# Designs tried in a protein design chat: VHH binders against q2luc0. Part 6

Target 1, 332 residues: q2luc0
Amino acid sequence: MPIEFEQTFRNFLMEHQEKYNRTYHFLILMDSIITAAQRIELYYRTGALKGNLGMAGSINVQGESVMKMDDIANEIVLHYLAASNRVIQVVSEESDDIVDMNKDGGRYFVYFDPLDGSSNVAHGLPVGFLFGIAKRNLDGNMKGPEDFHLREGNDYIAAGMFVIPTGMFTLALRDAGCWRFHADETATYVKPMRMTLPDDPKKWELSFNSANTTVFSEKVQSWIQVNISKYKFRYIGALAGDFHRLLTNGGLFMYPAIVKHPDPKENRPQGKLRLLYEANVVAFMCREAGGDAIDETGTRIMEIKPAGHHQRTTLYVGSKPIIDELASLFKS
Key: E = the ipSAE of ESMFold2; O = the ipSAE of OpenDDE; V2 = 0.75 times the mean of E and O plus 0.25 times the DockQ between their complexes.

## First folded at step 1 (VHH)

Design C04 (framework vhh_ozoralizumab_d1; at its last look DockQ between E and O 0.28; V2 from the best seeds 0.00; counts 0 for: pae E 11.3 > 2)
Fold by ESMFold2-Fast, scan of step 1:
Order: C-alpha cells, then structure tokens, then sequence
Structure C04 (fold): chain B 332 residues (1-332), chain A 121 residues (1-121)
C-alpha cells in the first residue's frame, strides 16, 4: 500500500550524537559490535554443518581442530573491537586477562560476554551476546591506568544484548532509554521500539533455575514459596533470552546464591553471574526500562564497586515494586 | 573548583594566525578528552576540534581541517588550538570544554568563559 520507511539503527544513533557536529566515535564502535554479532549469528546458524559446536582442542571428522563456539565468538568480538580503533581495553568472559587495544588513542572500555548460555548451542536454542561500554574520562578515585577498567555499572554509558540467532538486538543508552531493534532482510537493524517494563502484575514473569530452590538461602526459599504462584514461570537458561522476555512482560529474573548444596564445593555464596559483563549489563538496561536490580544484600547492582574484572554477584533484576520488596527482605 | 580559562583571542586579518590556550584546574586534566567549540554571532555552538586524553587522537570538521591543530600539554594542564589561514567566517567566541564521562552524545559538563576571535580587514 503506502511506502513505509523503517528508521535504521545508524539514523537512530545519529539523532542522539550529532547535535553539535561532533565525530561519530560511538557509532563506529557500535558498527563494529553489530558486525561481530552478525558474524556470530552466521557461525551459530552454520555451526552444526561445520563442527563448530564441539569442545575446544578436539579433532573433527575432517581432521581439523574443533574450536568451541564461545571461543569462536570471543575471537570475532575481539577482532572487530580492535578494528574499530576506538577501544582502550576489553574485559571478556572468555579471556582470563584484560585485553589491551588502542591504549593511547582509544576512548572506550568494553565489557562483554560473547556467548551466554553456551549449553543451548548444541540444542539449537537461543544464546546471548552481552556488552557494556564506559568512557575513559574519569576524575578521582582511580590509582592508575590498570584500575580504569574496574568501573561501577553507574559509570556505563551504554549496555546491550543480541539474542542469537533471532536477529533481536536491545540497546540501553544512559538517560535515553532502552530500545529494541530487529534485523531486516539485509541484516540491518531497524525499527527502534522503546522498552518499558509493564506495571501490570498480571503480565509479570518469574525466571530462575527452579532445580536450585532447595539450595538457596532461607529468605529466598520463603519468598519463592509465598510468591511463585502469583507469576508466570519461564526459564530457558540463557540470560539474554530470559531478560528479553522480562523487558516485554515485567516481573523478576534472579540468580540467587547457592548456600545449601549437599556438596560444599558446589556452593556459590557470591553468586554465579559476572558483575562487569552480565549483571551490570542487564541492570543498566533494566533501569533504562524503568526497573531496578540488586544483589542478595539489597545493594544496587550498578553501585557495586568491582574488586576484579571477573567478579561474581548474585542478581535480582526486574520490576521496581518487586525489587523494592526484595531489598527490604534482604536488609532485614 | 573545576575551572577552564581560555586566552589568546583577538583581532586578526584574513589569512592570519592565532594560538588559543586553555588553562585547566581542579580536576585530573590528563584523564579527560577535551574539545574546542565556537559560537559565531547569532548562531549555535559548533564543534571545531577534539583530542583524546593522551593527545594520540585528534579530529576536526571539514570547515577547519588542515587549518586548525588541537594539542595538549598534560604536564601543564593546558589545551591549545593553533589557528592558521583564518577566514572571516571563523569569527566567533571560542570555548574550551571538557567531555562528560557519562554521555554518548557530545557533552560539555564544564566550559570556560570563552575568548573572542575576530577576523576582519
């Protein structure tokens, strides 16, 4: 019928950046992140045919070394971030050490998990590529260059996630909201849609690994027993997929501490999720969508000062009324 | 207190040169990306240059590229703008500005009082 023009991601960002005729450093960085995501989608979709879904260091039927999909995803992200020439250093879930890039001319720190929910890869289920971004500019408490990457979530300027291989991308910008994009037939991200958590409790979801219920703290177990029947229960075991549903329906996503496991070695009192490239990412996005996020002490996720680049945390993220209730419970 | 103080403006003939300086105090100058912006009479703010924290990366719009050079001396907490081949359309108040840590958009969280550059014969 009539011609419809979908706003592209590039045009969306230019409206937010170009008001002073400034350079497009953030757009260049985002182009690299999007390119990395498109390449990860390609490898995921073709992975079974190419043997990319196996263990790192094994040999496939063609006599070639098999690289695990999360290792492939990590190398893709590192390559395109370096090619942007805008990144100072990166923290990656798949890299033990901080990765230096353009230390003298770079403008951004990037924190990323290139393939969250990797256990879903062998089954053709969705996985996530999560990232957070901070600028180098910092006056005050940092002792040296090695401390600049250890930022609170409140220092992030942007955070986002791709749901692989669905073509769904969500980006939150500091004080400018949380926005969902979809890849069109040309793999171009288009049609920005503002995401706001619903206040309607009838829509709310509860998301966590219910198999762990008996090994959570007494406070968490008691809250679950009282409240679980009030929610729709959904959990797929990939943070990006579970969080994308949360953005649409509201409610709560949680990864509680494991404190009562029969095998003490399996306890995780500090939680399982990584602060810099998982918890801060979803906390930032959720706050821009009108929600909030806390750890099991009732402290806001984005206010936690990281002591190391792979620091873990418990996570409770979602609709503000639920988070406020849990914060009161955890502080009592 | 965080302060930026510009100097070096004045009256110059077309084709002439001026060097602007900006003295920074009250913050860790070497940790911030810095900008020069200008405002011509009756017009809005226009970005004219940017420099990374180390001085290793600089950027210019086409209107001043090849004529203006931004530089910094982190030991002296000073930002410079060398302006060559000046044109009447370069007439403006020039401001030194510090980039805001928490915005993706070009952000000036601190700006000086400005220094007037008048290019006229």
Amino acid sequence: as target 1 above (332 residues)
Amino acid sequence: EVQLVESGGGLVQPGGSLRLSCAASGFTFSSYEMYWVRQAPGKGLEWVSEISWSGGSTKYPDSVKGRFTISRDNAKNTLYLQMNSLRPEDTAVYYCARDETYTIEYGMDVRGQGTLVTVSS
Scores: ipSAE 0.318, ipTM 0.681, lowest interface PAE 3.4, mean pLDDT 85
Fold by ESMFold2, look of step 2:
Structure C04 (fold): chain B 332 residues (1-332), chain A 121 residues (1-121)
Amino acid sequence: as target 1 above (332 residues)
Amino acid sequence: EVQLVESGGGLVQPGGSLRLSCAASGFTFSSYEMYWVRQAPGKGLEWVSEISWSGGSTKYPDSVKGRFTISRDNAKNTLYLQMNSLRPEDTAVYYCARDETYTIEYGMDVRGQGTLVTVSS
C-alpha cells in the first residue's frame, strides 16, 4: 500500500478560486479564522480542566481571577480577525456593539458566535464556533458603509462552523457547495467531503427541545404530534452540534416561537436564535447542501432583511420536503 | 453600462516615469475597491496595485512597491497609477479593474482594452 496523503484545506480552497481574478484575500481571512478556532480549542481543553478542579473547593494558590470561556473565545476571534487586516466590521454574539476594524481598507464583514452552546463547557461537551462572511462593495440594496453590516443571508459569500473539540470544520461557499474537513494528527484540516443532505427519509432526524412542546404554537404542536414518530429523534441542545449531525443525516432542526408559556414574560414570539450569526449561518450551509430554512411565518431565513445586528428569529432548517410542508402549514 | 477606459501608456526609457489614468462610468465608482493589473507578453493577468474605496488604504506586490503609487479621485470617477523607476520587465498592457460582487474569491472585473506600456532602451 502506498503512503496516502490527504488534500489540505488550503489547497482545496485555492482550487476553488476564480481562474482569471485570483486573489489571496479570502485565503488570508480563512487562515485567521482557522487559527482562532485552534486557539479556542486549546483553551477549551485546558481551561475546562482548571475550572473543574476549582469546583472541588481547592484553594487557588495564585489568586488569579477566572475568565469565562465565552470572553476568552471572543477575544481570540477578534484578535485574529483584526490581525488579518481584511475585516471592515464584525458582529459578535459576545459584543453588544458592532466592532470596527479596518473600516477604510477592509474587504469583509464577519458575523460570528465564538462559543455556541457555552452551557456545554461545564459538562465537557462539544461547543461551536459559527461564522458568516459578506463582502464589501455590493451593488444593490445597500447605499453606504453604515448599511454594509446588516446583510441578508443571500448576501453572504461563505458560512461555516467548527465543532470544538472534535476537530470537525464545515465550510459552505456560495454556489460551490458545503464541505466538511477534519483535523489530522498535526491539527491540519484535511480530506474535504462534500455535504449533501440524504434523500432517504429513513436517515432523517427530527431535532428540537421536546420539553418546550406545550409552549409552542398550536400549529407546531399539531405538526409534532403527527410527525414525531416518522423520524429518528436526536437533540443535544446546542445549535452547532445538532446542525452538524443534521447536515450528515438530513431531516429537520427547529427552534420554534415560544408563545404559550404559563409566565407570559417567558414568551419569545420572535424566536431565540440570532439572525446574523446563527440562523443565517446554518441556513446558508444547509442551502449549499441541498436543504432550506424558514421562519415561523414561512419566510426564507436568508431573505429576511435585518433591522438590527442582534435581531432574533425562529428557525426551521433541513430537508426541503419537510421545509416545504412547514411553509405550507404556516401560510394556511 | 459599466465602462473602464485606460489611458496614458507609451514608450519610455528604463528609469523613466509614466502616469496612467482610468476613467470609470456606469457604476458608483466611490463604492468600489479598485485595482491595476497588467498582462506581459505570454503571461496571465498580474496584480500591481489595489486601493480602498476612499483611497485610505493601498497595497502593492514587492515587485513594484516603492516605485508605483495608486490613487483615486472619487469626484472625477478616475483611478491613477504613477509609475516611477520603470524597468524593462514592467512592459505590459495595463488594465484597471473594479472589485467583483458575489464571487467566492475577492475578484477583479476587467472591462477596458488597457493601455500599453513599453519600457525599452
Scores: ipSAE 0.000, ipTM 0.357, lowest interface PAE 11.3, mean pLDDT 83
Fold by OpenDDE, look of step 2:
Structure C04 (fold): chain B 332 residues (1-332), chain A 121 residues (1-121)
Amino acid sequence: as target 1 above (332 residues)
Amino acid sequence: EVQLVESGGGLVQPGGSLRLSCAASGFTFSSYEMYWVRQAPGKGLEWVSEISWSGGSTKYPDSVKGRFTISRDNAKNTLYLQMNSLRPEDTAVYYCARDETYTIEYGMDVRGQGTLVTVSS
């Protein structure tokens, strides 16, 4: 077979920047993010070979405590973001507080989950690195009195995710679509494919923890009863993985509020997922792929004004017809 | 309308000093990194100075480092360039510029009409 030449991500992005008259700063940032992802993958693979990725708290041969993979991933991402000198502040799932970086000279805010699906590590299953990017208020049109890290999803300029170690990289750019790349034999991301949720309901999938059905709201339970037979059901128990499938097949991923748990302490009326580095990320990507995302009040995820950097939210993300239906239901 | 208006240029002797000002309007000044660039006769645009949105970070090319100082007053929507120890090679039209989409090689997003600085004995 003739050698097939693929367009690289770097080339793709450079063309994009040129097409839309953008600066090189975003390229530098993305380079740092990609490098971080590659390093995380290396650690994942290396740890997997050693069979010790899930054994946090163990002492290594040097008498040192072994770090959890999520902590390692977090440090890697923080390092490369800092090294880029393009980031003002970072919100990380693994950091209690906001991380200040180049506060005076930076251009971007970065929100990320360095290791989505961390429970999968111990089993050698795929994990996700999720990230969202917002820009300093440069157009003067951004809502809010302050130009800082608490940004609505609509203020994001890009969002993406890596599925590790499968080599899948998906990136959405504002008003420029959602694109998926794959790593070739040299670990270079190549072959940009535009992602769009399919319009054919026959392809649509439902994704949620079905074990929690009885503890959802009555409205949600009723909806599930009506729709569970209409679509194929797929659930891997990780946002990144499930959303990855969603981008291909369409349908719905949902993480509803827990409101009817027999143990009231186990209720989560605000949801479990984090707004800035999980829900906004997938909502942004989904939107660029032709879908939408709402919370259980029917409010679009990307329109939610964050009250805090670790704010939680319910999440319904997927094909527009389903989301519209749910929105109507929630507002009724 | 986005507008940048430079002022403060003039004739100065070698070793002299000038202070340039740039009045910004039509956009959120405090949200942008700002630049001074210059164009000498028969030459292309040259980057002279950069300042972050907050003013906390500044950058200079080697050609002007130690002699020029960029600053800003976000409350007044004004950018400044203090030029000391001026040399004949500093003779140029100086522009205040906002760089959002372009590199200096391809032009600036927004720049003013410029102010002429002539260094001559």
Scores: ipSAE 0.014, ipTM 0.312, lowest interface PAE 8.5, mean pLDDT 88
ESMFold2 (binder alone), look of step 2: mean pLDDT 80; pTM 0.807

Design C05 (framework vhh_7pa5_2)
Fold by ESMFold2-Fast, scan of step 1:
Structure C05 (fold): chain B 332 residues (1-332), chain A 123 residues (1-123)
Amino acid sequence: as target 1 above (332 residues)
Amino acid sequence: QVQLVESGGGMVQPGGSLRLSCAASGFTFSDYEMSWVRRAPGKGPEWVSTISGSGDSTSYADSVKGRFTISRDNAKNTLYLQMNSLKPEDTALYYCAKDWEYTYESGDAFDIWGQGTQVTVSS
């Protein structure tokens, strides 16, 4: 019987990195990440039936304590990463400190945000699961800062995102491009599509929280005033969703410094997005798709040396001509 | 020059045992993960097992778990695969390989496979 065969994610990964034992450990890790993402999607879709949409420490109608959805998502990711036996240490948005796993036998450091845009959960709107992966240096045994979890984005070997509840998955591999996958009716990721940012400015989108415009720096406000009409404006308030649009249409996603807030304690001159598991993830993916990413000093995101697990950064990510223009502006 | 030389293959009946060896030279053996990879007739390469540089951590493909044991002797620069309870499905050319994750490091990994040793399991 003739059967139409879809290329699965596993088949794609084995073919792309096809002939060598090096694909095995990465495949196991990716299988754990995909399983975690699909379990998060299940909890998101069934959350009302299980009472999982309440705040941590709240009590449901049965008198039981209810976990926040982002806490549940974090527990799911930690469980499957630990079960892979391939992870040395984890940095998670939902964990105050690094999580140790297989320190002696692990091969990877994993950075993740298990539920980006979690404020959207109560409204049934898209949220994201973001991750970045760096590998242990085995050439000279475990040593010093090179094997420490505070790694630059340039040290990542892969980064990816899942959009929840649609399940859209995008994965970038070092020097091997950025690829999008869709889950079929069996929940198997299939049909790899290479993502490259469009060169056509007519397709370009601009994405940011416009409510913050008056609290941005003078340079950023001036750039917006001059350039906003040149773009289609789109903002969903979940990095995975906004960035997936950017990969398809090109343009710019930005999260500028907040420096003019009426309440000084609300100022974030260092930015709001997290370097290790948000900014580095989209910067890595964008670079593999032919774009670039910088902070508000004009420094490439992936070249920033992290000083802490939850270090924040400003973010400008997208089509290279736009990023080059902004880098010049910020350095002037 | 990096060189890997496999030995120990042969013909055995189902349920039999073989011990494969891989003699390594041209690199600091103890600094690298080492793996066994096999190629069955008409099939692409299949990963079998990996061992850490120190020998403290091992991993196995589900198809061989509980039947095969990987080990190494860093003083002799030698990798081993003890194969027990062999099945016809284990028939393949077995290669010793340096374990190499996908990275942008220079790609001489293609030349690090040994010449292979044939394992044939038949009644």
Scores: ipSAE 0.000, ipTM 0.159, lowest interface PAE 16.5, mean pLDDT 80

Design C06 (framework vhh_7pa5_2)
Fold by ESMFold2-Fast, scan of step 1:
Structure C06 (fold): chain B 332 residues (1-332), chain A 123 residues (1-123)
Amino acid sequence: as target 1 above (332 residues)
Amino acid sequence: QVQLVESGGGMVQPGGSLRLSCAASGFTFDDYAMSWVRRAPGKGPEWVSTISESGGYTSYADSVKGRFTISRDNAKNTLYLQMNSLKPEDTALYYCATEYEITYGSDYYFDYWGQGTQVTVSS
């Protein structure tokens, strides 16, 4: 046929739900998440004209207070998640407290970072919307660890990210792979492509803030000195963008502990990235793409039991041979 | 208590049509996605079709796609399955079921099952 019809994201989920441990409640939730992402992208693209790209409490040339784009993105996500009537509670980077939604009838816990790399907004560079989803057990008495928001990454059923405003969306489903979609001219996500980390060291990338090298631990500094020349170095300062590139080329993304800062109060021995809505999200996606993720003690990210909804962690995520080497190093 | 009562089955010639109904009671019908599942003689259960709470989303097994249509009337607490172009291989006991989750490599799990209605397609 001269006209080729591409498989849409919705068609993909509906046709393959047997493979992906999903219900129609999950389809409705995903529709809300996609709608939120599309609205965030619209605000990002038009924000300079509407004065939406300032910092919270900033004043535009008319003397009006301007909301930070992070705050706008957070409100958009909360609105569409609530409208789905499928979410029991959310944990958001931009919300100090856990947000209750449909507490009694909700089926999902959603963890999200509505706009990662927000410092890139003023420069027209890519930012990320990251999310993870855990399912509530509605059977029996609804008691046990599965009924609470403090879940290990191993309890997630899905995790994904949007690279804004590029039209790239990647979704990992538990035991069903990691899949990339592209927005067509109607902003419909189409053409699922399975993502697997390449087994080609020549393509491998290393991604981290190199300005922090001297404040990392001795083990990490030594590993960098020995290994950095073996990789292509790439870093844009937005987790979604750096990780999305990692899924294509393989290698390592890391956010090490800061333990040697000249000002002791700037040390972050527990790392900077958030466990529930950043580290678990990329760890989950990476596992489904054939990789792995650990913290600086050599513990798998997805096996860390969170002690709080904004808990931080160090992160090393990427190709298995690299992660296995680092795990051995950190346990030694 | 929760009850699902299927009806509309019967004997029909190949190429014929039947419409199945499932009357739901004892729960808030509008809060549940609904499915049709069938069991052919000597075989295990096979998922046929699912419809979301509002009726906005539907899905079908490849074996019935284009021939069967699932629908619901939330005001009447009733689920329907319109079966067209019936084939001998559609012969089965058809069950109405609430919310299901299918895991790759796992058995089907349904919250509630009905009594079933027999469909026989023969010459």
Scores: ipSAE 0.000, ipTM 0.165, lowest interface PAE 12.6, mean pLDDT 81

Design C07 (framework vhh_h_nbbcii10_fgla)
Fold by ESMFold2-Fast, scan of step 1:
Structure C07 (fold): chain B 332 residues (1-332), chain A 127 residues (1-127)
Amino acid sequence: as target 1 above (332 residues)
Amino acid sequence: QVQLVESGGGLVQPGGSLRLSCAASGFTFDYESSYALGWFRQAPGQGLEAVAAISYSGGSTYYADSVKGRFTISRDNSKNTLYLQMNSLRAEDTAVYYCAAETYEWTYSSESEYDYWGQGTLVTVSS
């Protein structure tokens, strides 16, 4: 019997390149993203052990300011994306302004959240690195580069996430599915596994911050009250961790509008999650896994036109039968 | 395997017309894999010359001064096909015509930016 070697991530991309992002440019970009994720995981692991996960603006015993872990993660991602020489511009959760990279020779726009659920770092709980990728579009008489970064999720070519510090990596490619990889003993991502949301209702879970239930809209509160007993409730407070579970078990992750908060300044009628680098990322992955995602008006997340690079949205993402039911409810 | 295959070449008299087609296989002209697509030619004893190029949507085109007003480039992404309509042909248009696809979609006239090339189709304009 011949020995069959495990397919590496590189082998997987090269095998699919003739149909799905055929050029080595995408591979170079992905190598940089993976390198960034591995460096973030190292800082998570060693920083917690050394006790050096202080808050930004704090002064340590040497009189030096301490950088927060999410700031460190952001700098790591920016460094490796720039080093790839393939990125035109970046939109990051941790950067107020769009970051210019290779505007002349770059091919990709990258949207990312370098460390989602950063409050979990101090407790040794999973955090996420989420990213989305779009290609430069020359349509519309080649309008300026700034016009091309505000993309609907439907225009993304890829989106993915790393669950830190687990060595778990999930990547969705447009019309090519959603795939999970694990780091082996050499830290090489191997063994692509196709992710498809299960259709068995008994495996479905519900994930949201239950402390916010009383501040949601009446429609959402009523839906929860009627349906919550039909689900297994799970919530870890990191989008990548909660969504990763969803890809395996099926169900619903939601972040509804906050409209009844005791402090009016904490209301978020347009939602809290960011469209370009959080909601579009998980919506894209979920669609490739056979699910769907909508906002609280029943509009598909990936069809929302961004008005700005830090635009917020409400989010409902998961198994298609649940999303179809909620879309009907929100349109009523 | 990624391939571009040209067709539609042949012998035509001066003032005549030909339509060249370039069929792509191993990839699609969709958004994820789309490229700027172009036509290049090489006349006997001459170097390679850019003729025309077109962006993914067809909204941006390039034409060499020698063919502008006579040739029209178009694409059909649903059929994975690139076209070159050649009108008012001249003896100096005699060449092997190559279709090409490039990964840097904002560069139209440099052959060094094109990653995939067809085998070529001969166009002879002669009486």
Scores: ipSAE 0.000, ipTM 0.233, lowest interface PAE 11.4, mean pLDDT 79

Design C08 (framework vhh_h_nbbcii10_fgla)
Fold by ESMFold2-Fast, scan of step 1:
Structure C08 (fold): chain B 332 residues (1-332), chain A 128 residues (1-128)
Amino acid sequence: as target 1 above (332 residues)
Amino acid sequence: QVQLVESGGGLVQPGGSLRLSCAASGFTFSSESSYALGWFRQAPGQGLEAVAAIDWSGGSTYYADSVKGRFTISRDNSKNTLYLQMNSLRAEDTAVYYCAAGYDLTYEIYTPSEYDYWGQGTLVTVSS
């Protein structure tokens, strides 16, 4: 009966600006990130027609080299972040080195994975654009900024993901919740919905690469054996898609250590996912949705101090009762 | 909507002490606040200069070299008030003192142009 008007992402930020302590500088940065995501989605949707879905070094029908889609996505993100003039430095999954931007006047460090689940691109399945944001701090007698990009997830002010090509955008703001938006016909993100992990175990899902089950630790294998029948099993191999489903249904997403491989060189005792632009991003979002995230030592993901910009970690993220049980198991 | 009101200014003799207060309305200084807060002054015929600033966390502070060791900046989030404790005052400290708040300001907290909200100022005169 009452007349209701749709709320845009911009309107949402503006309405909650003082309550959530968000500035126009943050809005400018978010506008650049959203623009980058929209351009990546366009390239994904038109990629087969334009030859963008190939691997780096591939040749199209005209004899021209085709860029790998994740290389294209990386260049799009870097372009729009630089154009915002608000970013000090970036850490990207697709860049070996840290990328300097506005070192003197920049306000933010941005960590991103421009196209997670790239193996799904050739199959037309969802992929993700994940990002995390931290603010520059001043130190000492305030005569200059400190230039330190290796931050714990607890220092992030925001983290989010786009599920490409679905038009879904989820953003978590520090101490202000986790929110889902959907792109309308004008590509405007609208209709904020607060994301909260369900308490009902009947809704819970379990998500991991089951092909690796026999090479996980004995503790993890035993936990799986006891618990696998309690949950729906869902795994598409794209972190954004698997995690976004987790935010709706609850349960557990995990990427355990590989410690029992017959070939020792294939062991990954520190896991495979990247701390700064994958694990911290989903851990931050999950915390704001009422969940938690740990590594295989029972340490909270967002409390891990990175020693390098491509540092890996094991990941267990989801409903707090499951994470609390696993933390106890891993500390035993 | 947002207002900053300075108080505590006045005439004081060299070597004396004075405490300035800045009361905020229309927003809060909670521990979750992203406001950097600062004190700036303008002496007669001079430009605006930074005196002291405190970041959103309270963990980082700035002091101009001319006041370092004599002035202390502090914030009381429960009273929504910023303070400047001024000790060992000198004639050159005579100025109009302004408080300012910078929303989500985490760098260059000593730069006046980065601040969004300003008080009307309070006069401090150090003279015999």
Scores: ipSAE 0.000, ipTM 0.239, lowest interface PAE 12.6, mean pLDDT 82

Design C09 (framework vhh_8h63_2)
Fold by ESMFold2-Fast, scan of step 1:
Structure C09 (fold): chain B 332 residues (1-332), chain A 120 residues (1-120)
Amino acid sequence: as target 1 above (332 residues)
Amino acid sequence: ELQLVESGGGLVQAGGSLTVSCAASGFTFSDYEMGWSRQAPGKERELVAGIYSGGDTYYADTVKGRFTISRDNAKNTLYLQMNSLKPEDTAMYYCAAEIWTYEDYGYDYWGQGTQVTVSG
């Protein structure tokens, strides 16, 4: 049999380090993130066999307590990030409070959603692990301790996602592009592929929860009525899966404000998605793939200053021609 | 204030050896990638060698096998041991600390330099 050598993720980072002078600290951090993702994927794939992926507080056949998968995923990520000794603070979708790690010696803030689309776990459908990374500012513009985690997307140095259990990993590096990797039979990520949004509108997809159409703003409803027939419609209800597809085909993913719900308690005028560990992550990846992202005021997602670690936002992310059109509409 | 101060330069005969040093202050030295670059008159500055916080090293092809970079984290000092020196190695040698590499290309902080002259 012919011998084939694939470029590994580590080899890829070392090549980019030579081009862009990357720190060794980043390699350690990325190794911890990849290890966490691989452990989450193992738990997802083997959970049914072990009977241990259930509700928090449940008991397995051996009389031991079992944890909910999103709790397991969160603990795995926190463990490996702490073990890297490179992280100052963490913001997690599954943690109400900011998690302090190496506050004095750490160099990175990490924002993550350890298990996006967790409702898919019970059905054997794909889920996602999303993350964003920012560095401490050492130029004297350092914010106070309470502001360390409240960083704009433009301050991120990297963002990425894993589509579980597919073995697909996507990583965007500031000004170095967006890249997809696949796990080989040894669980090593290999074969980097540059991700660039297609310019061909025939490939473009439109992705959103159509059940909410009548509760969106008039501007959004009108745009949908005019444009829906121009795109292929695809929506699986997991941000990582829908965005992963968008990186390949181009088009638009959106989560508009809910402003016309019959029950006022169900309105989400600020949007549903979280700025730090969902919207900024996909906005960053999309920018590196040649796209853009805005909120419903026409403001770029990565320029929004968060007011809190679970800050919400509306989201429109995808191909630049579509985003530019929507920005003009929202500013009018 | 972040400071890098180079020393140990001088005149050396071709085929000889020399060690230059860099004393670092104002930052947590052990956390930073450190490097040496050089600039000869009329040429662009070139990166010669680097050392990561974990101790792994890299070298330019022009010096590989002749130069050795090392660090002493207890003394906040970076070293470049230069063996088998050639007249072409004549340059001002600069110490550098690398911070925020994803925002900027190259090293973020530079010392004042130390002159190495190799006679032929």
Scores: ipSAE 0.000, ipTM 0.192, lowest interface PAE 10.5, mean pLDDT 81

